# Designs tried in a protein design chat: VHH binders against Grifin (GRIFIN). Part 13

Target 1, 144 residues: Grifin (GRIFIN), of Homo sapiens (Human) (a4d1z8)
Amino acid sequence: MAVQSKAFCAGGLAPGWKLLVQGHADSGEDRFETNFLLETGDIAFHIKPRFSSATVVGNAFQYGRWGPEQVSSIFPLAPGEPFEIEVSWDAEHFHVYAPEHKVLQFPCRQRPLGATTRVRVLSDHCLAQVELAKRGLSWGDRGY
Key: E = the ipSAE of ESMFold2; O = the ipSAE of OpenDDE; V2 = 0.75 times the mean of E and O plus 0.25 times the DockQ between their complexes.

## First folded at step 13 (VHH; framework vhh_3k1k_2)

Design x2 (from w2 with G105R; at its last look DockQ between E and O 0.72; V2 from the best seeds 0.00; counts 0 for: pae E 2.3 > 2)
Fold by OpenDDE, look of step 13:
Structure x2 (fold): chain B 144 residues (1-144), chain A 120 residues (1-120)
Amino acid sequence: as target 1 above (144 residues)
Amino acid sequence: QVQLVESGGALVQPGGSLRLSCAASGFTFSSYDMRWYRQAPGKEREWVAYISDSGSSTSYEDSVKGRFTISRDDARNTVYLQMNSLKPEDTAVYYCATLGWYDTRGFDYWGQGTQVTVSS
């Protein structure tokens, strides 16, 4: 069974915050997924690395259906290696970063950001870190 | 193996009531959000109701608000849909669903559905 980690934003996603996720993939068959959720059950932002294609997929789930996928060829996970993902946001976009790479820029299809109050991270393995933190020096501020 | 089995569908008159059940197995039920969908003949499947993993949050399609109630019993691994004041336009196959690891656009897990027919 997959491990599920949760983080909560009681007042909704706020500017100047970010999600930090650290984990480990043992094989190319491992699964990993991050969802930013509304109380309605909608998903403002879905992030899924696909090991089979070495791509990262972004999407949203609204009114009972998935929208069009946005696919990145930048793949931040390697089998047998730890990974780090940082997700930040502004009024217009979600930003997904890995070390030395901007992986994905996904439009905020669900507004306002404050309506998003939960983050769920699913993994086949225990995650080293799932944390909401205030933005300081981040990969997004490093010019990637 | 994940399984969802819907039941409780029937033929009822307008204004009648039904209670649908969905028995879940093959996953940690209490850790997952649950949803009801329905599909009428010739129409696309549409979302009807949502309940969070903890049961603390629920939401409904506008056309069923005030008439339908979603609930869950984690001890029985079951999600319910109480349908009151049924209308002919509620006629459809009703499906229980959950999101898990997805590879395609849509839900990973659906049941076979249960037929609800509202007719005079």
Scores: ipSAE 0.445, ipTM 0.742, lowest interface PAE 1.3, mean pLDDT 87
Fold by ESMFold2, look of step 13:
Structure x2 (fold): chain B 144 residues (1-144), chain A 120 residues (1-120)
Amino acid sequence: as target 1 above (144 residues)
Amino acid sequence: QVQLVESGGALVQPGGSLRLSCAASGFTFSSYDMRWYRQAPGKEREWVAYISDSGSSTSYEDSVKGRFTISRDDARNTVYLQMNSLKPEDTAVYYCATLGWYDTRGFDYWGQGTQVTVSS
């Protein structure tokens, strides 16, 4: 069974926060995904690296069904190396970054964003850290 | 080794009631959200109901809201669907499901299903 890291966002997601995921992929078979969940069970944003195709997939799950995938071929991850991805959000989009790369921009399909109260990271085994942080306070004094 | 086993499906008359059960094994049941889906002949599988891991949040597809109730018993690793005021359009195979690795078909873990038939 996959390992879950869970966080509860009392009052829901707000702009100005971000999720940092750091991990280590020992092989191309490692699985990892992140889900931003509503109390209804909808998924406001699903993001998954696919090592087999070297792509990053974004989607949403609403009323029991997946919407259209958005797929990025920007895949700055490699087996056997540590990785870092950052997900941030504003009122209109989720933004996914890796160091020196903008990976994906995914439009918010759910309103309001504050109805999203849980974040789950699902992995076989290779997570070093999962952290929710207020932007501009978490990784230094960036002022943004 | 994740296993979900549905039971309780039957033939019932319109207006009747039925309670479905889904026994779970092979994972930490209390840590996972659970869902019911159904599939009528010739149709795609559709979502019916949701319950959060804590049991504090539930939601329902519009056509069953007010008639169906999802619940869970973490001590028995079981999720239930109480179906009241059944209609012929509720005739379907009912499946329970839980969150797993994403694919284009949704969650990776499904039961075998249990048949519910509503007819006079």
Scores: ipSAE 0.396, ipTM 0.706, lowest interface PAE 2.3, mean pLDDT 79
ESMFold2 (binder alone), look of step 13: mean pLDDT 83; pTM 0.843

Design x3 (from w2 with L99M; at its last look DockQ between E and O 0.68; V2 from the best seeds 0.59)
Fold by OpenDDE, look of step 13:
Structure x3 (fold): chain B 144 residues (1-144), chain A 120 residues (1-120)
Amino acid sequence: as target 1 above (144 residues)
Amino acid sequence: QVQLVESGGALVQPGGSLRLSCAASGFTFSSYDMRWYRQAPGKEREWVAYISDSGSSTSYEDSVKGRFTISRDDARNTVYLQMNSLKPEDTAVYYCATMGWYDTGGFDYWGQGTQVTVSS
């Protein structure tokens, strides 16, 4: 099983906040996954980089099944290198950013945002940072 | 190595009760959400019940609400499914699962399943 890091938003996801994730991939076979979870166990937003295909997948888990995947060809992770991912959200979409790239825009399939109260990050290795923070000067604000 | 082993399945009459167990090993059980699924012949596997890692949150498929209860014993690394007022349509193989890595086929970790048959 993977190492887990958790962040909690007791009042649910709120506008003006973001998730910061920093980690390190030692090899091209390492796994990484981020899930935004409801108390029901549903997943409002799932982010999974796939090293084998150099893609990033977005999805949601509702009514006991995965929905249709969105796939991005922008791959911000490199073996042997640290990575940074920032996830922000508005009423309509989740936004996934990496340095110098907007990786993915995923529709909010589960509404309202306030129903999402937990974030779980899975990794084969210890994560340097998993944090919910208020938005300030972020990659999303730099016009990527 | 992650292992999930379901047990408790049996043949029962309509209106009867069963208690399923799922023994988990190979991971920190108390840190993971647990789920029950079931698959009837010729049908897709469907979600039945959910319990959070802390046990503070539970949810159920609509058709089993009020009849089924999911619970967990972290000291025994076991998740349970108490099934009351069983109906023929509850006949299925019942599977235990946990949150983990996934692919297009679903979660990575499942048990072998246990057969529940409800028939007069």
Scores: ipSAE 0.465, ipTM 0.754, lowest interface PAE 1.2, mean pLDDT 88
Fold by ESMFold2-Fast, scan of step 14:
Structure x3 (fold): chain B 144 residues (1-144), chain A 120 residues (1-120)
Amino acid sequence: as target 1 above (144 residues)
Amino acid sequence: QVQLVESGGALVQPGGSLRLSCAASGFTFSSYDMRWYRQAPGKEREWVAYISDSGSSTSYEDSVKGRFTISRDDARNTVYLQMNSLKPEDTAVYYCATMGWYDTGGFDYWGQGTQVTVSS
């Protein structure tokens, strides 16, 4: 069965924050997926590597269905090597980075900023860990 | 093998109530979000209700808010849909679903459905 790593974003996704996904894929058949979830169960952003095609897929889930896929041919993973993927966001896009590469820019199809409160990583045999980190000043440092 | 089995559908009068059940097997039920969908004759399948894996978050399609309640019993691997104040427009086959891996056929595990008919 899939192993889950979770992060909770109290108050929703905030400007100046990022998600760091670190892991290790033992083979090209290993699976892992990252979902940014709303309390409604909609998925504002889904990102998944496909080792078989050496592509990274982005999508969103709204009104009980998946939308059209966005596919990137920039593939930052190699079996047997540790990986690090960083996801950041603004009002218009989710941005996916790997060391030395901008992997994917995915349009925000729904207003995820304040409403996206959970991140979930599904992986075979616990391949990946997830961490939500500040890129800039904390909310408290801004006077509130 | 993942299996979902819905039950509880019936013919009821407008204003009546029904409780639907969905028994799940073949996966770690407590780790998955669960959803109810429905499909009326000649219409597309539409989402009805959602419950998170922890049970702390629920959401509903606008036309059923205040009338339907989703809940789960992880000890029994079962999700429920309590339907109150039923209307003829609620007539549909109701399906239980969960989302597995993205590349799994259909992206969701679907049950066979249970028929709800609201008519005088």
Scores: ipSAE 0.410, ipTM 0.691, lowest interface PAE 2.0, mean pLDDT 80
Fold by ESMFold2, look of step 13:
Structure x3 (fold): chain B 144 residues (1-144), chain A 120 residues (1-120)
Amino acid sequence: as target 1 above (144 residues)
Amino acid sequence: QVQLVESGGALVQPGGSLRLSCAASGFTFSSYDMRWYRQAPGKEREWVAYISDSGSSTSYEDSVKGRFTISRDDARNTVYLQMNSLKPEDTAVYYCATMGWYDTGGFDYWGQGTQVTVSS
């Protein structure tokens, strides 16, 4: 199994928070993906870079199955370089940013977000990390 | 190598009970959420139950709520499905699973399955 990093959002997926995902890929074969898990085991938002097609994929997992993919061709990642991706959310969408890029806007597909949420990163690199922060000055700060 | 092995499937009358077991090996069981799925004849696999890595959160497909209970024993690396008030519609092969990489279908490992048959 790959390395798995965890973070908890004790107040649930409430507005006013963001997630910063940090890591790097040595080659286009390295894998990273992030899941926003609800108490039900549903995934409110899944995001991953897909190096084979140079796309960023968003999806959701409900009732034990994945829904249809939303795919962005905005791919601000380069193998061999570190990256930072910001995920923020409001009642209607998850928003994904990289420095100076809006990468993906993903509509919430699930019932109201739970009171507690677990964020998990599945990675074949030890350097992939997650950090929860209150929103402030950042690339993706739009005053949500 | 990761392995999941289900057991406990049997022929049972409507209203009966069964306890399914899934023995896990080859990974740090306590760090992973576990799920049960089932596949009825001629149907697609469908989700049945979920339990978080800590065991503090569970959820169930609507048709089994109140009848089935998922649990885990991390000392034995085993997840269970207690099935009560069984109905003919519960007839299926039952699988346990743990989530893996998204592009592999989301679940890298399934057990071999155990047959549950509910009939008169």
Scores: ipSAE 0.651, ipTM 0.847, lowest interface PAE 0.9, mean pLDDT 81
ESMFold2 (binder alone), look of step 13: mean pLDDT 83; pTM 0.845

Design x4 (from w2 with G100A; at its last look DockQ between E and O 0.72; V2 from the best seeds 0.00; counts 0 for: pae O 2.4 > 2)
Fold by ESMFold2, look of step 13:
Structure x4 (fold): chain B 144 residues (1-144), chain A 120 residues (1-120)
Amino acid sequence: as target 1 above (144 residues)
Amino acid sequence: QVQLVESGGALVQPGGSLRLSCAASGFTFSSYDMRWYRQAPGKEREWVAYISDSGSSTSYEDSVKGRFTISRDDARNTVYLQMNSLKPEDTAVYYCATLAWYDTGGFDYWGQGTQVTVSS
């Protein structure tokens, strides 16, 4: 089974916050994915870099099944190097950034955001971390 | 080696009750959410019930809500499905499952299934 990192957001997701996800991949076959979960077992947002195809995938898991994929060819990640992905959200979309790149904008398929209370990262390495932080939207900060 | 083994399927009259079990091995059972699915002949496999890793959260497909109850016993590495007020449309092979990796179809690990038949 995969190595898991977990974060719990007792009040659910709220605007004005972001998730910082850090990972590492040694080859295009390494596995890494992040899931924003509800207590119902649904996944409000799934985000996965596919190193083998150099794409980033977004999806949602509702009613016991995955929906249609949204795929981005913006892939500013490299095997053998640590990477950092930032996810932020508003009432209508999840927004995914990497340094210097907007990677993906994924429409929320499930509302309200407050029903999303867990973030789970699956990795085949022990390098995965998640952190919830307030967005630093000010002059001189890296606001996303 | 991950294994999931379902049991308890039987032929039951409409209105009857049945308890299914799924014994898990080869992974840290208490760290994983568990689900039941079912597949009727000629139909796609459909979700039935969910229980979180802690057991604190459950959810059900609408047609079984109020009739089926999912539970787990982490000391025995087992997830259960209590099925009450059974109807002929509940006839299916029932599977337990756990999520693993997205690219493997979202579920790497399924049991062999247990047959439930509800007939009059």
Scores: ipSAE 0.424, ipTM 0.707, lowest interface PAE 1.9, mean pLDDT 80
Fold by OpenDDE, look of step 13:
Structure x4 (fold): chain B 144 residues (1-144), chain A 120 residues (1-120)
Amino acid sequence: as target 1 above (144 residues)
Amino acid sequence: QVQLVESGGALVQPGGSLRLSCAASGFTFSSYDMRWYRQAPGKEREWVAYISDSGSSTSYEDSVKGRFTISRDDARNTVYLQMNSLKPEDTAVYYCATLAWYDTGGFDYWGQGTQVTVSS
């Protein structure tokens, strides 16, 4: 089974914060997934790179079912290479960034943001970094 | 390999009680949230109950609140569903599920289900 890394935001997602994820993809078959979860078990935001199609999928899980997928053709992961993903949020959207691209903009289907209190990152391999950090060193600030 | 095996389903009269069990194997059970679902004939599968990995958080479908209780025993790799005050509309196949990876647009793993029938 996958290695799990967890980050907690006991007060819920707050403005001015971001999730930083760094890892390494050893092969094109590696699995990687990030979920922003509510205490109810719902997933406010799900991020999954699909190596087979070189796409990044965004979705939400509400009321016992997945919603409609949002697919990005921007694929920031390469086999054998380290990757960096940054997720930020505002009242309207989640924003997924890679170092040189804005990968995905996903609507906040689950509101309020404060209801999301937990982040889980799943990976086939140990991740170099999984943390919530204050915004200020955001890739988004680079104008992507 | 991951396996989920539900048991405890039976025929009971309205107002009766049942306790369902789901035995899990093939993964680190204590690290995963668990859920119960049910599917009645001719209806879509619906979510019934949720329990977090730590067991500290639970939630229920509105129609079962106050009647059903989800719990877990990590030492036994088992999740339970205590069903009290059963109603005919609770008749369904009950499934245990876990969501590990987003693969096919749904839960990764389901058991075979256990039949619960509530009838006079």
Scores: ipSAE 0.213, ipTM 0.597, lowest interface PAE 2.4, mean pLDDT 86
ESMFold2 (binder alone), look of step 13: mean pLDDT 85; pTM 0.856

Design x5 (from w2 with S59R; at its last look DockQ between E and O 0.66; V2 from the best seeds 0.00; counts 0 for: pae O 5.0 > 2)
Fold by ESMFold2, look of step 13:
Structure x5 (fold): chain B 144 residues (1-144), chain A 120 residues (1-120)
Amino acid sequence: as target 1 above (144 residues)
Amino acid sequence: QVQLVESGGALVQPGGSLRLSCAASGFTFSSYDMRWYRQAPGKEREWVAYISDSGSSTRYEDSVKGRFTISRDDARNTVYLQMNSLKPEDTAVYYCATLGWYDTGGFDYWGQGTQVTVSS
């Protein structure tokens, strides 16, 4: 059973945006992953918590092939508990956070990120929230 | 049950044309990006073409660009690959595919493939 969520960012993916995913996993067998897709069909950034090894995996998919994995042993998630994952990005990296943790910094393999037009979350359980949000519209403002 | 069924493969002379079809069932076809791959004898499966879920974006590997055209008909749950100006190097089994879970080899759903042979 898979549940998909889509979000679009007109004009591509710019710094200052974030993706927030909140939910829970019933067991270490639940699957959840997020893909930041380019219009070309490439995946600029793939992120997946791997409960079996307590790691977070990052990768990219270019020309129909996955590249080498980048793996983080910082895994602040637990089966049966609520979780929160936040992904932000700049011109050089994707940054993955959980509460109180910097989990992963993944270098962009595809530039410019302005070509990224979709975010796709794949999950075999119900997510509580998937939100693509922009921080601030002007100097000092918060524009959520 | 998810199924992908390729058809239209044949023996063709160099310079000829073929249209491959991939009939999909068991999932919401219009919500999925679709791809064609091919596998030549003794080689690894390689990507050939891509079409987005809306059909508004397509992409091709360099060796087929300008000769092959991917298209989709969401009313018929079908992806097509129009192949023109075929060359012996295009000889392969052609597969359609859609994205699946990362740890299952990158795609959950593959067809059985259809053989294309370009020879004189």
Scores: ipSAE 0.486, ipTM 0.748, lowest interface PAE 1.4, mean pLDDT 80
Fold by OpenDDE, look of step 13:
Structure x5 (fold): chain B 144 residues (1-144), chain A 120 residues (1-120)
Amino acid sequence: as target 1 above (144 residues)
Amino acid sequence: QVQLVESGGALVQPGGSLRLSCAASGFTFSSYDMRWYRQAPGKEREWVAYISDSGSSTRYEDSVKGRFTISRDDARNTVYLQMNSLKPEDTAVYYCATLGWYDTGGFDYWGQGTQVTVSS
Protein backbone atom coordinates (compact mmCIF):
# COMPACT_ATOMS: atom_id res chain seq x y z
CA MET B 1 0.00 0.00 0.00
CA ALA B 2 1.19 3.46 -0.94
CA VAL B 3 2.19 6.06 1.63
CA GLN B 4 -0.76 8.26 2.48
CA SER B 5 -0.64 11.85 3.69
CA LYS B 6 -3.71 13.80 4.75
CA ALA B 7 -4.62 17.43 5.08
CA PHE B 8 -7.85 18.64 6.60
CA CYS B 9 -9.92 21.74 6.16
CA ALA B 10 -12.62 21.50 8.81
CA GLY B 11 -14.70 24.30 7.34
CA GLY B 12 -14.17 23.14 3.77
CA LEU B 13 -12.00 24.62 1.08
CA ALA B 14 -11.87 28.37 1.47
CA PRO B 15 -10.92 31.06 -1.00
CA GLY B 16 -7.39 32.33 -0.71
CA TRP B 17 -5.89 28.98 0.28
CA LYS B 18 -3.71 26.51 -1.58
CA LEU B 19 -2.29 23.02 -1.33
CA LEU B 20 1.47 22.59 -1.44
CA VAL B 21 2.86 19.17 -2.30
CA GLN B 22 6.55 18.35 -2.45
CA GLY B 23 8.07 14.98 -3.08
CA HIS B 24 10.68 13.00 -4.87
CA ALA B 25 10.34 10.53 -7.71
CA ASP B 26 13.10 7.94 -7.63
CA SER B 27 12.06 6.26 -10.84
CA GLY B 28 9.68 6.60 -13.73
CA GLU B 29 7.51 3.90 -12.23
CA ASP B 30 6.67 5.76 -9.04
CA ARG B 31 3.03 6.46 -8.36
CA PHE B 32 1.58 9.72 -7.16
CA GLU B 33 -2.00 10.86 -6.66
CA THR B 34 -3.86 13.72 -4.98
CA ASN B 35 -7.56 13.64 -4.12
CA PHE B 36 -9.78 16.40 -2.79
CA LEU B 37 -12.51 14.60 -0.92
CA LEU B 38 -15.99 15.20 0.40
CA GLU B 39 -17.27 13.56 3.56
CA THR B 40 -19.58 11.53 1.35
CA GLY B 41 -16.61 9.89 -0.31
CA ASP B 42 -16.94 11.75 -3.58
CA ILE B 43 -13.80 13.22 -5.08
CA ALA B 44 -14.14 16.84 -6.08
CA PHE B 45 -10.76 16.85 -7.78
CA HIS B 46 -8.38 14.02 -8.59
CA ILE B 47 -4.84 14.69 -9.85
CA LYS B 48 -2.85 11.81 -11.29
CA PRO B 49 0.52 12.16 -12.99
CA ARG B 50 1.01 9.27 -15.39
CA PHE B 51 4.69 8.52 -15.76
CA SER B 52 4.21 6.10 -18.61
CA SER B 53 2.70 8.77 -20.86
CA ALA B 54 4.21 11.87 -19.22
CA THR B 55 0.77 13.38 -18.74
CA VAL B 56 -1.24 14.71 -15.82
CA VAL B 57 -4.85 13.64 -15.52
CA GLY B 58 -7.59 15.55 -13.76
CA ASN B 59 -10.97 14.09 -12.92
CA ALA B 60 -13.78 13.87 -10.39
CA PHE B 61 -15.63 10.95 -8.84
CA GLN B 62 -19.32 11.60 -8.39
CA TYR B 63 -22.43 9.46 -8.13
CA GLY B 64 -20.35 6.31 -7.97
CA ARG B 65 -18.31 6.84 -11.11
CA TRP B 66 -15.44 8.74 -12.63
CA GLY B 67 -16.24 11.61 -14.92
CA PRO B 68 -14.55 12.57 -18.14
CA GLU B 69 -10.79 12.90 -17.88
CA GLN B 70 -8.95 16.12 -18.53
CA VAL B 71 -5.41 15.49 -19.70
CA SER B 72 -2.42 17.84 -19.65
CA SER B 73 0.78 17.24 -21.60
CA ILE B 74 2.71 19.30 -19.07
CA PHE B 75 4.47 16.83 -16.79
CA PRO B 76 6.07 18.36 -13.68
CA LEU B 77 7.69 15.21 -12.29
CA ALA B 78 11.06 13.83 -13.34
CA PRO B 79 12.63 10.57 -12.23
CA GLY B 80 15.38 11.16 -9.70
CA GLU B 81 14.33 14.75 -9.14
CA PRO B 82 12.28 16.50 -6.50
CA PHE B 83 8.93 17.90 -7.58
CA GLU B 84 6.67 20.69 -6.40
CA ILE B 85 2.99 21.03 -7.10
CA GLU B 86 0.71 23.82 -6.00
CA VAL B 87 -3.06 23.55 -6.21
CA SER B 88 -5.24 26.59 -5.76
CA TRP B 89 -8.93 27.14 -6.35
CA ASP B 90 -11.69 29.64 -6.89
CA ALA B 91 -15.43 29.28 -7.26
CA GLU B 92 -15.08 28.02 -10.82
CA HIS B 93 -11.82 26.09 -11.14
CA PHE B 94 -8.99 24.22 -9.55
CA HIS B 95 -5.58 25.39 -10.70
CA VAL B 96 -2.55 23.11 -10.70
CA TYR B 97 0.85 24.76 -10.96
CA ALA B 98 4.41 23.59 -11.26
CA PRO B 99 7.31 25.97 -10.73
CA GLU B 100 7.55 26.94 -14.38
CA HIS B 101 4.17 26.01 -15.80
CA LYS B 102 0.48 26.01 -15.22
CA VAL B 103 -0.21 22.31 -15.50
CA LEU B 104 -3.98 22.09 -15.40
CA GLN B 105 -7.15 24.09 -14.99
CA PHE B 106 -10.02 21.87 -13.88
CA PRO B 107 -13.62 22.98 -13.45
CA CYS B 108 -15.23 22.67 -10.04
CA ARG B 109 -17.63 19.87 -10.83
CA GLN B 110 -18.54 19.62 -7.16
CA ARG B 111 -19.76 22.84 -5.60
CA PRO B 112 -19.67 24.55 -3.24
CA LEU B 113 -15.98 24.41 -2.33
CA GLY B 114 -16.95 24.15 1.31
CA ALA B 115 -18.25 20.64 0.73
CA THR B 116 -14.66 19.48 0.19
CA THR B 117 -13.16 18.96 3.62
CA ARG B 118 -10.08 16.80 3.20
CA VAL B 119 -7.15 16.07 0.92
CA ARG B 120 -5.36 12.76 0.51
CA VAL B 121 -2.01 12.46 -1.18
CA LEU B 122 -0.79 9.00 -2.13
CA SER B 123 2.82 8.26 -3.01
CA ASP B 124 5.24 5.37 -3.28
CA HIS B 125 7.61 7.41 -1.14
CA CYS B 126 7.45 9.75 1.81
CA LEU B 127 6.43 13.24 0.86
CA ALA B 128 8.50 16.20 1.94
CA GLN B 129 5.46 18.42 2.28
CA VAL B 130 1.69 18.21 2.16
CA GLU B 131 0.24 21.42 3.47
CA LEU B 132 -2.75 23.69 3.20
CA ALA B 133 -1.61 27.29 3.38
CA LYS B 134 -2.90 30.74 2.71
CA ARG B 135 -2.01 32.18 -0.63
CA GLY B 136 0.72 34.75 -0.60
CA LEU B 137 3.47 34.23 -3.05
CA SER B 138 2.10 31.63 -5.41
CA TRP B 139 3.10 30.33 -8.80
CA GLY B 140 -0.28 31.39 -10.10
CA ASP B 141 0.69 34.98 -9.47
CA ARG B 142 3.65 34.69 -11.81
CA GLY B 143 1.44 34.92 -14.86
CA TYR B 144 1.61 31.38 -16.17
CA GLN A 1 0.86 -7.76 0.36
CA VAL A 2 -2.57 -6.19 0.22
CA GLN A 3 -5.45 -8.63 0.05
CA LEU A 4 -9.21 -8.32 0.00
CA VAL A 5 -11.26 -11.49 0.37
CA GLU A 6 -15.02 -11.36 -0.07
CA SER A 7 -17.33 -14.03 1.32
CA GLY A 8 -20.97 -14.72 2.13
CA GLY A 9 -22.41 -14.93 -1.34
CA ALA A 10 -25.14 -17.51 -1.91
CA LEU A 11 -28.31 -18.43 -3.77
CA VAL A 12 -31.38 -16.95 -2.08
CA GLN A 13 -35.02 -16.39 -2.92
CA PRO A 14 -36.48 -12.97 -3.53
CA GLY A 15 -37.12 -11.19 -0.26
CA GLY A 16 -34.26 -13.04 1.42
CA SER A 17 -31.25 -11.67 3.23
CA LEU A 18 -27.48 -12.10 3.03
CA ARG A 19 -24.53 -10.65 4.85
CA LEU A 20 -21.33 -10.24 2.88
CA SER A 21 -17.92 -9.90 4.50
CA CYS A 22 -14.66 -8.55 3.17
CA ALA A 23 -11.51 -9.44 5.08
CA ALA A 24 -8.69 -6.98 4.50
CA SER A 25 -4.97 -7.38 5.12
CA GLY A 26 -1.66 -5.84 4.16
CA PHE A 27 -2.54 -2.23 4.95
CA THR A 28 -3.76 0.01 7.77
CA PHE A 29 -7.42 -0.81 7.30
CA SER A 30 -8.76 1.82 9.71
CA SER A 31 -7.19 4.61 7.67
CA TYR A 32 -9.05 3.90 4.44
CA ASP A 33 -12.53 4.31 3.10
CA MET A 34 -14.14 1.13 1.87
CA ARG A 35 -16.59 0.45 -0.91
CA TRP A 36 -18.76 -2.33 -2.27
CA TYR A 37 -19.25 -2.81 -5.98
CA ARG A 38 -21.17 -5.37 -7.99
CA GLN A 39 -21.09 -6.65 -11.53
CA ALA A 40 -23.94 -8.46 -13.21
CA PRO A 41 -23.41 -10.57 -16.30
CA GLY A 42 -23.02 -8.42 -19.38
CA LYS A 43 -23.04 -5.21 -17.38
CA GLU A 44 -20.39 -2.85 -16.14
CA ARG A 45 -19.25 -2.92 -12.57
CA GLU A 46 -21.31 -0.49 -10.54
CA TRP A 47 -20.85 1.16 -7.19
CA VAL A 48 -23.15 -0.05 -4.41
CA ALA A 49 -22.07 1.40 -1.07
CA TYR A 50 -19.46 3.55 0.66
CA ILE A 51 -18.22 3.86 4.23
CA SER A 52 -15.66 6.39 5.41
CA ASP A 53 -12.45 5.51 7.23
CA SER A 54 -13.98 6.55 10.54
CA GLY A 55 -17.27 4.84 9.76
CA SER A 56 -19.13 8.09 10.43
CA SER A 57 -20.28 8.52 6.84
CA THR A 58 -22.10 6.08 4.56
CA ARG A 59 -23.61 6.32 1.09
CA TYR A 60 -25.65 3.99 -1.07
CA GLU A 61 -26.71 3.55 -4.65
CA ASP A 62 -30.31 4.60 -5.05
CA SER A 63 -31.54 1.12 -5.94
CA VAL A 64 -30.26 -0.38 -2.68
CA LYS A 65 -31.14 2.43 -0.25
CA GLY A 66 -33.21 1.19 2.65
CA ARG A 67 -32.30 -2.43 1.89
CA PHE A 68 -28.51 -2.58 2.17
CA THR A 69 -26.31 -1.50 5.07
CA ILE A 70 -22.55 -1.10 4.96
CA SER A 71 -20.54 -1.34 8.17
CA ARG A 72 -17.00 -1.96 9.32
CA ASP A 73 -15.11 -3.59 12.17
CA ASP A 74 -11.63 -2.14 12.32
CA ALA A 75 -10.56 -4.56 15.03
CA ARG A 76 -11.21 -7.39 12.60
CA ASN A 77 -10.13 -5.52 9.47
CA THR A 78 -13.50 -6.34 7.94
CA VAL A 79 -16.16 -4.46 6.01
CA TYR A 80 -19.69 -5.86 5.77
CA LEU A 81 -22.68 -5.51 3.50
CA GLN A 82 -26.00 -6.49 5.01
CA MET A 83 -28.45 -7.10 2.19
CA ASN A 84 -32.16 -7.34 3.00
CA SER A 85 -35.22 -7.62 0.80
CA LEU A 86 -33.12 -9.00 -2.02
CA LYS A 87 -34.39 -8.81 -5.58
CA PRO A 88 -33.48 -10.72 -8.74
CA GLU A 89 -31.83 -7.57 -10.08
CA ASP A 90 -29.37 -7.73 -7.18
CA THR A 91 -27.84 -10.84 -8.74
CA ALA A 92 -24.15 -10.11 -9.34
CA VAL A 93 -20.62 -10.73 -8.24
CA TYR A 94 -19.96 -8.42 -5.31
CA TYR A 95 -16.54 -6.86 -4.76
CA CYS A 96 -15.03 -4.82 -1.96
CA ALA A 97 -12.50 -2.15 -2.80
CA THR A 98 -10.30 0.59 -1.41
CA LEU A 99 -9.88 3.98 -2.97
CA GLY A 100 -6.57 3.90 -4.72
CA TRP A 101 -4.67 4.63 -7.86
CA TYR A 102 -6.57 6.05 -10.80
CA ASP A 103 -4.76 3.96 -13.38
CA THR A 104 -6.09 0.80 -11.77
CA GLY A 105 -9.68 1.83 -12.34
CA GLY A 106 -9.86 4.30 -9.50
CA PHE A 107 -9.29 1.72 -6.80
CA ASP A 108 -6.10 0.29 -5.43
CA TYR A 109 -7.32 -3.21 -4.79
CA TRP A 110 -10.20 -5.54 -5.50
CA GLY A 111 -10.98 -8.97 -4.20
CA GLN A 112 -11.99 -11.96 -6.27
CA GLY A 113 -15.60 -11.23 -5.48
CA THR A 114 -18.45 -13.31 -4.10
CA GLN A 115 -21.45 -14.48 -6.14
CA VAL A 116 -24.91 -13.41 -5.04
CA THR A 117 -27.82 -14.99 -6.89
CA VAL A 118 -31.41 -14.05 -6.19
CA SER A 119 -33.87 -16.39 -7.89
CA SER A 120 -37.21 -18.08 -7.30
Scores: ipSAE 0.017, ipTM 0.421, lowest interface PAE 5.0, mean pLDDT 85
ESMFold2 (binder alone), look of step 13: mean pLDDT 85; pTM 0.867

Design x6 (from w4 with G105S; at its last look DockQ between E and O 0.57; V2 from the best seeds 0.00; counts 0 for: pae E 2.9 > 2)
Fold by ESMFold2, look of step 13:
Structure x6 (fold): chain B 144 residues (1-144), chain A 120 residues (1-120)
Amino acid sequence: as target 1 above (144 residues)
Amino acid sequence: QVQLVESGGALVQPGGSLRLSCAASGFTFSSYDMRWYRQAPGKEREWVAYISDSGSSTSYEDSVKGRFTISRDDARNTVYLQMNSLKPEDTAVYYCATEGWYDTSGFDYWGQGTQVTVSS
């Protein structure tokens, strides 16, 4: 498995941004995950669509340990078809969407959210396009 | 296939120093964060140190700060743990790990470990 995309969020995560991930899975065994990381190596939010169980798993990794999983059975994805996952955030939750579906709402376990400065998307045998996006044209945290 | 092989563990006296190595293969080493853990007899594994994929960020468990230093050599696919001012409580099997390759149980990939014993 290869890291498909990385981003560094200067000043940390802020409202008004989203992560868009697009790809396709050729089988129910393909693995794909997205991690929102702190410079300490903690993971504020981990998301993994699991085709074998038709679930989306969310978790956090703090102080060298995974916390309790949050599992969603809302899984509007199919092997061999394109998928799109959008993650947005505020001070209280990470929000995961697929087209026409709210998939998961994951409470922030790390405070402040601005301490989360890295995003990585990992994929095994799966094409992915990844984009950090903001409404309107911007070269920083400010928009027009 | 991911493989992590730790080495360099030994019996050392309190106050001594030791350098552990972890040779990695089966993945693009330079793209992954690396961690050291340890497991003392009768205890659960605990995190010790972290280094980011670029090597620009490190962090340490409080009891080892100032004594242990994590580093990496991407040309040799190897992560190191320099351990100075060793104490008996540092006695453990030390493991290196890489995250991002885990199952639903939340486990990182692990090596087989190397024994460090601090005793006089």
Scores: ipSAE 0.320, ipTM 0.634, lowest interface PAE 2.9, mean pLDDT 78
Fold by OpenDDE, look of step 13:
Structure x6 (fold): chain B 144 residues (1-144), chain A 120 residues (1-120)
Amino acid sequence: as target 1 above (144 residues)
Amino acid sequence: QVQLVESGGALVQPGGSLRLSCAASGFTFSSYDMRWYRQAPGKEREWVAYISDSGSSTSYEDSVKGRFTISRDDARNTVYLQMNSLKPEDTAVYYCATEGWYDTSGFDYWGQGTQVTVSS
């Protein structure tokens, strides 16, 4: 099994917070995945970079089935390089940022945000950072 | 290597009961959520039940609510599915799955499944 990092949102996702993920991809075969989870086991938001296609996929898993994928051609991960991903949210959308790019905007298919209480980040390698933090200086605020 | 081995499937009459088991190995079982799925002939695989890593949360597909119960024994690395009041429409191959990498077809880690047949 892949290395797993967890972050908990006591009381559910709250406005004004963000997820920070930092890691390193050693090769183009490395896997990376982030899931925002409900107590029911549903996934409000799934983020998966696909190295084979150089795309980032967003989706949701509800009542045991995946919804329609959103695919971004902005690929913020490079083999042999560190990466940074920032995920923020509002009542309507999840926002995925990388340095100098807005990677993905994904609708909140599962509402309310407070129903999402757990975040899991899976990686083939140890992650430098997996943290829920209050929004202050964010990539989104830089106008990307 | 992750391994999931389902057992307990059988032929039973309507109204009968079965208890399925899934023996897990190759990962820290207590740290992962577990799920049961089933696939009937000619149909897509469908989600049946979920239990969190801590066991504190469970959920069920609507058609099995009140009849099926998911549980886990971390000391034995085993997840169970108690099935009561079985119906013909419950006939399927039942699969155990753990949290892992996701794709459009679901989880990457499945067992080989166990056949449950409900018939008069």
Scores: ipSAE 0.537, ipTM 0.792, lowest interface PAE 1.1, mean pLDDT 87
ESMFold2 (binder alone), look of step 13: mean pLDDT 80; pTM 0.806

